# Ledger of designs, part 13: VHH binders against Inositol-pentakisphosphate 2-kinase (IPK1)

Target 1, 281 residues: Inositol-pentakisphosphate 2-kinase (IPK1), of Saccharomyces cerevisiae (q06667)
Amino acid sequence: MQVIGRGGANILIDYGDPTWLWRCCIRWPDLLSSNNSYTIKNISYIKDYVEPLLHGLLCPMYLIDVDIEAIRPILSDFILNLDDKVVKVIKIKNLTNNTSNLILNNHFLKSYCSQNLQTVILELKPKWLYYDTDYCRNCTHNAFKGRGTKYCYNQLLMNPAHLELIFGECNIFPVKFKDAMHEYLRNDNNIFKILYDLQKKLTKNTTPISDIKSINDVNDEHLLLMTLRDVTCFIEWNSAENALHVNIIDVDLKPKEKWTHWTKTYSQLTSSQKIYHTSNK
Below, E stands for the ipSAE of ESMFold2; O stands for the ipSAE of OpenDDE; V2 stands for 0.75 times the mean of E and O plus 0.25 times the DockQ between their complexes.

## First folded at step 4 (VHH)

Design s61 (from c8 with Y100F Y102W E105D W106Y; framework vhh_enristomig)
Fold by ESMFold2-Fast, scan of step 4:
Structure s61 (fold): chain B 281 residues (1-281), chain A 120 residues (1-120)
Amino acid sequence: as target 1 above (281 residues)
Amino acid sequence: EVQLLESGGGEVQPGGSLRLSCAASGFTFDDYAISWYRQAPGKQREWVSTITSGGDTNYAESVKGRFTISRDNAKNTLYLQMSSLRAEDTAVYYCARLGFSWGYDYFDPWGQGTLVTVKP
């Protein structure tokens, strides 16, 4: 049993099953019971709020109970008080199962492939596809953080030919895979267009970030919008099917307390060097 | 206005049963997942059970097999059927809606709660 990934709120655990991973919440370092309560609420949130918007695209996931004694050696590094006998864990599909080679890894995306190149996976975070400013939120944020703006999901959304920037980074991508990706992005049912449309719709029902002055200004629609701005997309291609399969993860309920982070970032970006593209569709 | 009103608590002997109710108003009840929490004197609130809008249920290990959560969407009411009650089940029980007060301490209940006392 080994931790194979960590974010600010979750850890991913390899427990010896090649098909499944355990995803465990560690957002509240003081109490296991706080993380357990959140995990249950989070699964309900995903089922009731997120699944209807992204139906058919979510990574298979299941809420399970893990005995605290089985996971204590790992959780003791992340949570101070293990005050429950059971850990609420999300058992999630291992989306990189059957791919052993990480062939591309940059701030824009990661790519994995099988040894025989019959399976290719792209892992990416589209982030802010719809924005109500005249500047590109993603590129402006990346520039502010000292990152490159070479790859942009908004540019990709507007012109699928921008895929060639990604393909130029790695010469082993199969021609069939490249062709499948170009065809996928020409279809309006692609994941970038879906997320863009959802973000645009939800933005109309939320308080503009510029107008958030307290936690009371954050409503449930704003939390859902922020979830959709922070998803991770896995796009898998298999040569036998010659088809693309999309799975989305990281569809978590955001705590309203993050409003201070969101408003601070907004203020920093409005005062920074802004990056402009052709307007949102 | 959103209101959740807990009822059904009382005194019961060890091994006894009790049914708690939570009456909801001010929102579309069947669109939300709702949870039961409890707080014993001098202790932190703990999660007890959750039921999703679709009817899926989850339970804390300490109550699994003894408590049953259910909902009646036509009556905008949540229930907790408690059986085989133990001294450690003594607490004030609260119901809470997912997301309603997430920006505050999400363990803060919306109602006064209902007191369950298990006395020999």
Scores: ipSAE 0.000, ipTM 0.151, lowest interface PAE 15.2, mean pLDDT 82

Design s62 (framework vhh_enristomig)
Fold by ESMFold2-Fast, scan of step 4:
Structure s62 (fold): chain B 281 residues (1-281), chain A 121 residues (1-121)
Amino acid sequence: as target 1 above (281 residues)
Amino acid sequence: EVQLLESGGGEVQPGGSLRLSCAASGFTFDDYAISWYRQAPGKQREWVSTITSGGDTNYAESVKGRFTISRDNAKNTLYLQMSSLRAEDTAVYYCARLGYLWGDYEPFDYWGQGTLVTVKP
């Protein structure tokens, strides 16, 4: 049993099953009980609010109980007080394994393939597909962070030919996979269109971020919108089926306390070098 | 235990060439993609190149056409042939076998100690 990944809020644990991983919350470093309470609340949120919007697209996940003594050597590095007898863990499907080849890695996208190129996986974060500013929020944010703006999921949404820029000049991608991606993007049931439509709907039903002045101005629809702006998408192609399968992760309930971060980021981008696209001017 | 050890760095003039090596041990080298990364003084670590277990190669845009990644499975060794070197290529170069990265997770990667490449006029 070992930790194979660490985020700000969670760790990923390999516990000896190649098909599954344990995802353990470490958002609150002081108390295990705080993390357990959140994990229970989070899985209920995902089931009741996120799953109905993204039905059939979520990575399989299950709430389980792990005895504290089994996981204590790992959790002691992340949580100061292990004040519960059990750990609430999310058992999540392992979407890749340790034999996958990383073939593309940049600020916008990671891609993995099997040794025989029969499976290709794209890992990406579409972020803000719908935005209510006259500038592209994603490109403006990337420029603010000192990143390039060569790849843009908003431009991809407008023009499937933009996919060639996302792939770059990598010759590893099978032609059949590229053709499947182009066909997928022509279908309005593609993940980018689905997320765009959901973000647009929720934005119309929430107070603009510029109008949030206190934690009391944050409603549940705003939290759901922020969840959908921060998902990670895995698009998997299998040569035998010649079909694409989407798994979405990172669909967690956002703490309302993040409102200060959201309003600060908004102010910074409004005052920064803005990036415009023709359709959003 | 997975170990990666880089060598071949040094000082070179602009337009010059260097070949870096990475000796791997503690895992079945043939089964994994292996990558080169670099970190310039005061900058974030950036990806340079990857070679898959099958020998397919991929490159960062900034080095494409100038650098060549290759592997020798019999020697468990990864190479990076660098040509037309520029001042901007000055960095510590790292060999890496990357773990799985999900969303915003930091993977537990296996990194070498690095080898310094300095491009001076």
Scores: ipSAE 0.018, ipTM 0.390, lowest interface PAE 5.7, mean pLDDT 84

Design s63 (framework vhh_enristomig)
Fold by ESMFold2-Fast, scan of step 4:
Structure s63 (fold): chain B 281 residues (1-281), chain A 121 residues (1-121)
Amino acid sequence: as target 1 above (281 residues)
Amino acid sequence: EVQLLESGGGEVQPGGSLRLSCAASGFTFDDYAISWYRQAPGKQREWVSTITSGGDTNYAESVKGRFTISRDNAKNTLYLQMSSLRAEDTAVYYCARLGYSYGDWEYFDYWGQGTLVTVKP
């Protein structure tokens, strides 16, 4: 048993099963019980609110109970007080081989391949595909943070040829894979179009961030919208099948208390250097 | 802008003592658990100690009984009092704020630049 990945809120544990990983919440470093309570709430949210919108695309995941004594040596490094006898864990399908070669890494796109180039995996975060500002929210935010604005999923939605700019960063991509990606993007059933349409629909039912003045202005659909603006997409291609398989993760519940951070960011971007793209439709 | 600035490192003989300090700015210090980590030459970074916002402490087994973590909320400062120092305690020591304890689900790791502790015979 070993930790193979760490985010700010979660750790990923390899427990000896090549198909599955354990995802453990470590958001609250003081108390295991706080993390357990959130994990239960979060899985309920995913099942009841996220799955109906992204059915068939979510990475398989299950809530399980792990005896604290089995995982104590690992969790003691991350949580100060192990105040429950059981750890609430999300058992999540292993979408990556941690021995796969990382061939491309930038702010919103990572790519992995097998040694024989028979499998290519893209890991990406599309973020704000639909937004209600005159400027590109993603590019403007990246510029504000001092990050690059060379690649943009919104540009990709307007022009699939934008994909060649991304592919130009790495000449190792198989031609067959590139062709499959171009065909995938021509179809309106691609993941970027799906997320764009969902974000657009939910935006109509929420208070614009510019108009949020208190926690009472944030409804459950706003939380769902923010979840969809923060998902991670894995696109896997296998040369034998020549098919693309999409799995979505990081579909976690956002608390309403984050409204102050959302409004603060919005205000900062409104006063910063704005980046504009020409809209097609 | 969140910043953590370590100080107090230096050379000491085996059995000696040092006190490390970490000055924090850019956040409400009182609301967060803060930790000490260290990285010895050729080794991965390891956890040393944590103090919660409420003052509860925990220690790695290798330092328990020899090191004491504390905080001064009025000065926004974290301390690590090290005693009975051994050659194997030689490392760069980092203070870290690992996530939010209150009001925000975003977990951002903030690390200081480190302070070198060398235990020489």
Scores: ipSAE 0.000, ipTM 0.116, lowest interface PAE 13.9, mean pLDDT 82

Design s64 (framework vhh_7xy4_2)
Fold by ESMFold2-Fast, scan of step 4:
Structure s64 (fold): chain B 281 residues (1-281), chain A 121 residues (1-121)
Amino acid sequence: as target 1 above (281 residues)
Amino acid sequence: QLQLVESGGGLVQPGGSLRLSCAASGFTFDDYAMAWVRQPHGKGLEYIATISSSGSYTYYSDSVKGRFTISRDNAKNTLYLQMNSLKPEDTAMYYCARLGYSWGYEWFDPKGQGTQVTVSS
């Protein structure tokens, strides 16, 4: 049993099952019970509000109870007070299970392959696909944090050929895989287009971040919008099937209290060096 | 050592046609997508067309869609651009580029000397 990943407010635990992982909330470092309460609310939120928007694309996820004694040695490193006898865990499909080699790793993209190159997986974080500023939110944020701006999901939406930047970073991608990606992106039902359209629709019913002055300005549609701006997409290709399978994870309910973080980031970006695209949608 | 050698440009009248070629060497040609880009005198680079490594997928800028056709011959390590219905606005130095090699603001980087296309009466 080991921690194999940390992302945002969660840890991923390998508990010896090749198909499944335990995803444990560590958002509140003081109390296990706070994380448990959130996890119950989160799975209900995902089922009732997120799944209808992303029908058929969500990674299989199940709420389970894990005995605190089974997981205490790991969780005690992340949570100070283990005040419940069970841990509410999301059992999530191990989307990299068919691969062993991490061949590309940056802030927005990871790629994995099987030893025989019969399986390729892309792990993508598209973030803000729709934005209402004249600058690219993703590129400006990455530049502000000292990250690379070479790959941009908004440029990918404008021209699928942009994906060739990723293929050029690693010379071992199979031709069939590259062709399958081009085929996938030529159709309007690709994940980037779906997320763009959903973010655009939800933005119509939300307070602009520039105008949020209190927690009372954040409605439920704003929380859905922020969830869709923070998803992780896995695209898996298998040479025998020669088809792509898309799974989405990290579809978490955002606490309304994060409005202070969102407004702070907005203010920082408006005063930073802004990045503009060479062409716009 | 990556080398790209463009050819096939020239002077043509409006409505005419030209076929550009790019001979590639120093890398495994069929592993990479290829692009055509152009630069009018005194202006910035403009994207024209991209072709996937297999040749099965092509993408075009709106300014040339329906008039230009990008193709490749992986056995000959050669990229082509068939240019039909040429307009004065198509006058530029044309470059081929290997995609994924450059980290520039524009995601393509010409490596050759280019081939000049001039469209005038």
Scores: ipSAE 0.334, ipTM 0.707, lowest interface PAE 4.0, mean pLDDT 86

Design s8 (from c8 with W106P; framework vhh_enristomig)
Fold by ESMFold2-Fast, scan of step 4:
Structure s8 (fold): chain B 281 residues (1-281), chain A 120 residues (1-120)
Amino acid sequence: as target 1 above (281 residues)
Amino acid sequence: EVQLLESGGGEVQPGGSLRLSCAASGFTFDDYAISWYRQAPGKQREWVSTITSGGDTNYAESVKGRFTISRDNAKNTLYLQMSSLRAEDTAVYYCARLGYSYGYEPFDPWGQGTLVTVKP
């Protein structure tokens, strides 16, 4: 049993099953019980609110109980008080199980392949595909952070030729894979269009960020919208079936307390140098 | 215990060359893709290059044509040959293996790295 990945809110644990991983919440470093309470609430949220919107696209995941004594040597490095006898863990499908080779890694995109190049995976975060500002939220945010813009997924949504910027990053991509990606994006039932439409629908039913003045202005629809703006997409291609399979992860419930962060970011971007695209919205 | 030890950094003039090394121990080196990363002061760590277990290579756009990644499986050692160095290449360079990422950074502890300074 070892930790194989670390994020700000979660760790990933390899417990000896190559098909499954354990994801443990470490968002609250003081109390295990706080993390357990959130994990229960989060799984209910995903099942009741996220799964119906992303039907069939979510990475398989299950809430399980792990005895604290089995995981104590790992969790004691991340949580000060292990005040519960069980840990609420999300057992999550290992989406990179058939690929061990990282072939591309930057802020915008990771890609993996199998040793024989028969499997290729893209891991990416589309972020704000629909935005109600006159500027591109993703490109403006990246510029504000000083990290330049390599790929704009909103531009990709409007023009599949934008894929050539991604393909230009890696000479290893098989021609069949590149062709499959172009074909996938021609169909409006692709993941980028699905997320765009969902974000657009939810945006029309939520309080505009410019109008949020307190935590009481944040409703459940707003939290759902913010979840969909921060998902991670895995697009897997297999040469034998020559088809693409999409799995979505990081569909977690956002704390309402983040409203101050969202409003601050909004204010910073509206006052920054904005980046505009020609739009076919 | 997995260990990756970087060496070979130093000061060079613009247009110069350096070869970095990364000595690996504690795991089956041949089975993993290994990557080079770098971090300039005040900046986030950025990916530089990867070599797969099968020997295929890929590079960040900023270093394409100037850097060459290679591996010596008999010595459990990764190399980065850097040429045409620019001021923007000034950073601490790290090597890292990646198993399953799942949207997360590698957990293996980052070493001290090796400092490359490009200055006239």
Scores: ipSAE 0.095, ipTM 0.521, lowest interface PAE 4.0, mean pLDDT 86

Design s9 (from c8 with W106H; framework vhh_enristomig)
Fold by ESMFold2-Fast, scan of step 4:
Structure s9 (fold): chain B 281 residues (1-281), chain A 120 residues (1-120)
Amino acid sequence: as target 1 above (281 residues)
Amino acid sequence: EVQLLESGGGEVQPGGSLRLSCAASGFTFDDYAISWYRQAPGKQREWVSTITSGGDTNYAESVKGRFTISRDNAKNTLYLQMSSLRAEDTAVYYCARLGYSYGYEHFDPWGQGTLVTVKP
């Protein structure tokens, strides 16, 4: 059993199953019980609020109980007080295999391939596809963070030919894979249009970030919108099937306490060098 | 079981060159694409370059034109020829078959890595 990935809020554990991983919440470093309570609340949120919006697109996952003694040597490195007898774990499908090689990594996407190029995987974070500012929120944020802005999901959404610039970044991509991606983007039911429409709908029903003055101004619709602005999409192509399969992860319930981070980021971007595109409204 | 052992790092002045090696064992080297990664102090691991089993290559934007990845299948060895080195290239360099993400930091590289220090 080994930790194979770590974020600020979660760790990914390889426990010896090639198909599944354990995802453990470590957001609250003081108490296991706080992380367990959140994990229960989070899986309910995903099933009740996120799954209906992204039906058939979510990475397979389910809540399980793991005995604390089985996982104590790992969790003791991340959580100070292991105050429960069980750990609430999300058993999540392993969407990348351990033989995949990273072939592209830039501000826009990561791509992996299997040996012999029989499988290509794109890992993407589309972020703010719908925005109500006059500037591109994604590009402005990337510039603020010192990241590149050459490729943009909002430009891709406006013009599928933008994909040709991305494909020019990596000569390893198989021709059939590129053709499949072009065909996928011609379909109005592609993931970028789905996320755009959902973000647009939710934005019309939420308090603007500029109007959030306290934690009491954050409603459940705003949390759902922020979830959809922070999803990770995996697009997998298999040469034998010659088809694309989309799985979405990172659909977690945001803590309301993050309102201070959201308002700070908004203020920083408002006063930063802005990047403008043709309107996507 | 699979082992990858990096070597060739050292101190070099800005504008200098170094050649890194990665010796592979425990798998059929010829059948796999293999990548170079690096980690600078206080930074996340960064993908540097990949070479496929067929010899196709790709590079991170920051190293294009300066680094060359190559392989010698007879010796089960991967190389990274680095030229025009900059202070920003200072890092521990790792080779790996796997870039596993899920948006998380990667732990436990295949080997200890090899340290490259670009120092005036």
Scores: ipSAE 0.175, ipTM 0.622, lowest interface PAE 5.5, mean pLDDT 85

## First folded at step 5 (VHH; framework vhh_enristomig)

Design u1 (from s13 with W106H; at its last look DockQ between E and O 0.15; V2 from the best seeds 0.00; counts 0 for: pae E 10.8 > 2, placed apart)
Fold by ESMFold2, look of step 5:
Structure u1 (fold): chain B 281 residues (1-281), chain A 120 residues (1-120)
Amino acid sequence: as target 1 above (281 residues)
Amino acid sequence: EVQLLESGGGEVQPGGSLRLSCAASGFTFDDYAISWYRQAPGKQREWVSTITSGGDTNYAESVKGRFTISRDNAKNTLYLQMSSLRAEDTAVYYCARLGYTYGYEHFDPWGQGTLVTVKP
């Protein structure tokens, strides 16, 4: 049994099953019970509020109990007090592609391709596809951070040809894959349009970030909106089917305490040099 | 057990060069893409470069044209040739296998890394 991945607040554990992995929350380093309580709340949130909005795009996740004694050697490195007899874990399908080769790794885009170019996987974070400012939030934030990204996921909504800028960072993608992506973007049911529409609806139903003054101003729709702004999309193409398979990851419930970060970032961007472009806003 | 051990760091003048090495063991090195990362004090770890099993390379924009990644499959070793070094290249450098698993950057624990310091 071993940890095979760590992101922000979670670890992935290989427990010997070739099909499944355990995903364990370690966000609260003091108490296991705090992580267990969050895990229960998080899976309920995902199943009840996120999954219906994303209609079959979500990867399968199942809540299970694991005896603390089976996992104690691992969790002792991350959590100070293992104050519960069970660990609440989320069982997820093992999607390990150990022969896939990374060909591009930018802040919001990772591209993987098999050596024989029969499989292409895009891992991307579209972030703020809809924004209530007159400037592009994504591009302005990237410029503020000094990122040299030459493409904008928001621009895909206006012009599918913008996809060529995304591919221009790596020119070994098969022509059939590029054609499939262009066809996908012409369909109004593509993931970028879906996320844009969801973000737009939620933005119109919530208090603007600029008006949040305390944690009590943060409601469930704010948390859902910020979840949808931070998802990761996987687009997989294989040459045998010449078809795209799209899945969404990273839909966890945000802690309300993140509101101070959101308002700080808003203030920083309001006072910074702004990036404008045509928008379907 | 999978191990990736970094070496070759040191102190260098601006415009100078260094060659980093990453010795791999515990897996079939030839089958994996391997990457260099770096972490400056107080900053998040950032991706630098990747080389595929077939030898294709890719670079972060900040190092493109100055850094060259390579691999020697017979020696299970990854290299990073760094030239035209600048003060902003000062960081601890790490190597890792890459893959995707629900957005995670790598499969393995980070090693100790190797420190590169570019004198002002």
Scores: ipSAE 0.000, ipTM 0.265, lowest interface PAE 10.8, mean pLDDT 81
Fold by OpenDDE, look of step 5:
Structure u1 (fold): chain B 281 residues (1-281), chain A 120 residues (1-120)
Amino acid sequence: as target 1 above (281 residues)
Amino acid sequence: EVQLLESGGGEVQPGGSLRLSCAASGFTFDDYAISWYRQAPGKQREWVSTITSGGDTNYAESVKGRFTISRDNAKNTLYLQMSSLRAEDTAVYYCARLGYTYGYEHFDPWGQGTLVTVKP
């Protein structure tokens, strides 16, 4: 058993099953019971609000109870008080189980493939696709952080040819895979368009995030919007079917208390975009 | 192949200075945060410092004010300038790239490490 990933809110655990992983909330480092309560609420949120919007695209996942003794050696590093006998864990499907080679690795993009290149997987973080501009949060964040990444997910949505910038200089990708991706991006039902439209709709139907002045101003649309802005997408291609399969993860309920962070980030990225993206034209 | 290689370790007297290097290859260095870790004999590996792709730095309390992390993107190299060295700084020092899997952060790969020994 080992932790294979750590975020501010969750850890991902390989517990010895090749098909499934454990996703455990660590958002509240003081008390296990707080994390458990949130996890229950989160699953309900996903079921009631996210699933209806992204039905069929969500990664297989479900809530389970794990005995504290089974996970204590790992969890004790992240949570101070293990005050419950059970840990609420989201059991999530391992989407890269059939791949072994990492062929592309950027901050918002990873690609995996099987040894024989019969399977190719893209792990994408198309954060904040809908913007009042032609650029996305990923692009602006890259610019802000001084990264050398040249692609923009929003530009990708506007021009499928932009996919070549995502692939970069990588020559490992099968031609059929690339063709499939180009075709997929021309389809109005591709995951980027779906996310873009959902975010646009939510943005238009609620007050601007920039106008939030207190926690009381945060509504359900804001929460859902922030969830959809922070998803991770897996696109799998296999040579046998020559088809693409999409799975979405990281669709968690965000705490309302993060509204200050949201407004700050909005301001920073807006200002940065003017500085960094104008020079790229 | 993604690789990190540490160098610059050696013996130094208490109060002395030493500069470690970590050479990176096989990935776009500019896009990643990189960290220093150290492991003393008989102890667990501990975090020392991190520098982001944007140049932001963070340090363990035990090394604040004494150690400086920096990077040269043109050379794909990470540095750790150590000053006012103490006996308790004796350890194998490792560099590690901050990556992500399934949307979660992790360190991959690790270098082989370089030994720093502080003694009279």
Scores: ipSAE 0.025, ipTM 0.301, lowest interface PAE 4.2, mean pLDDT 88
ESMFold2 (binder alone), look of step 5: mean pLDDT 80; pTM 0.788

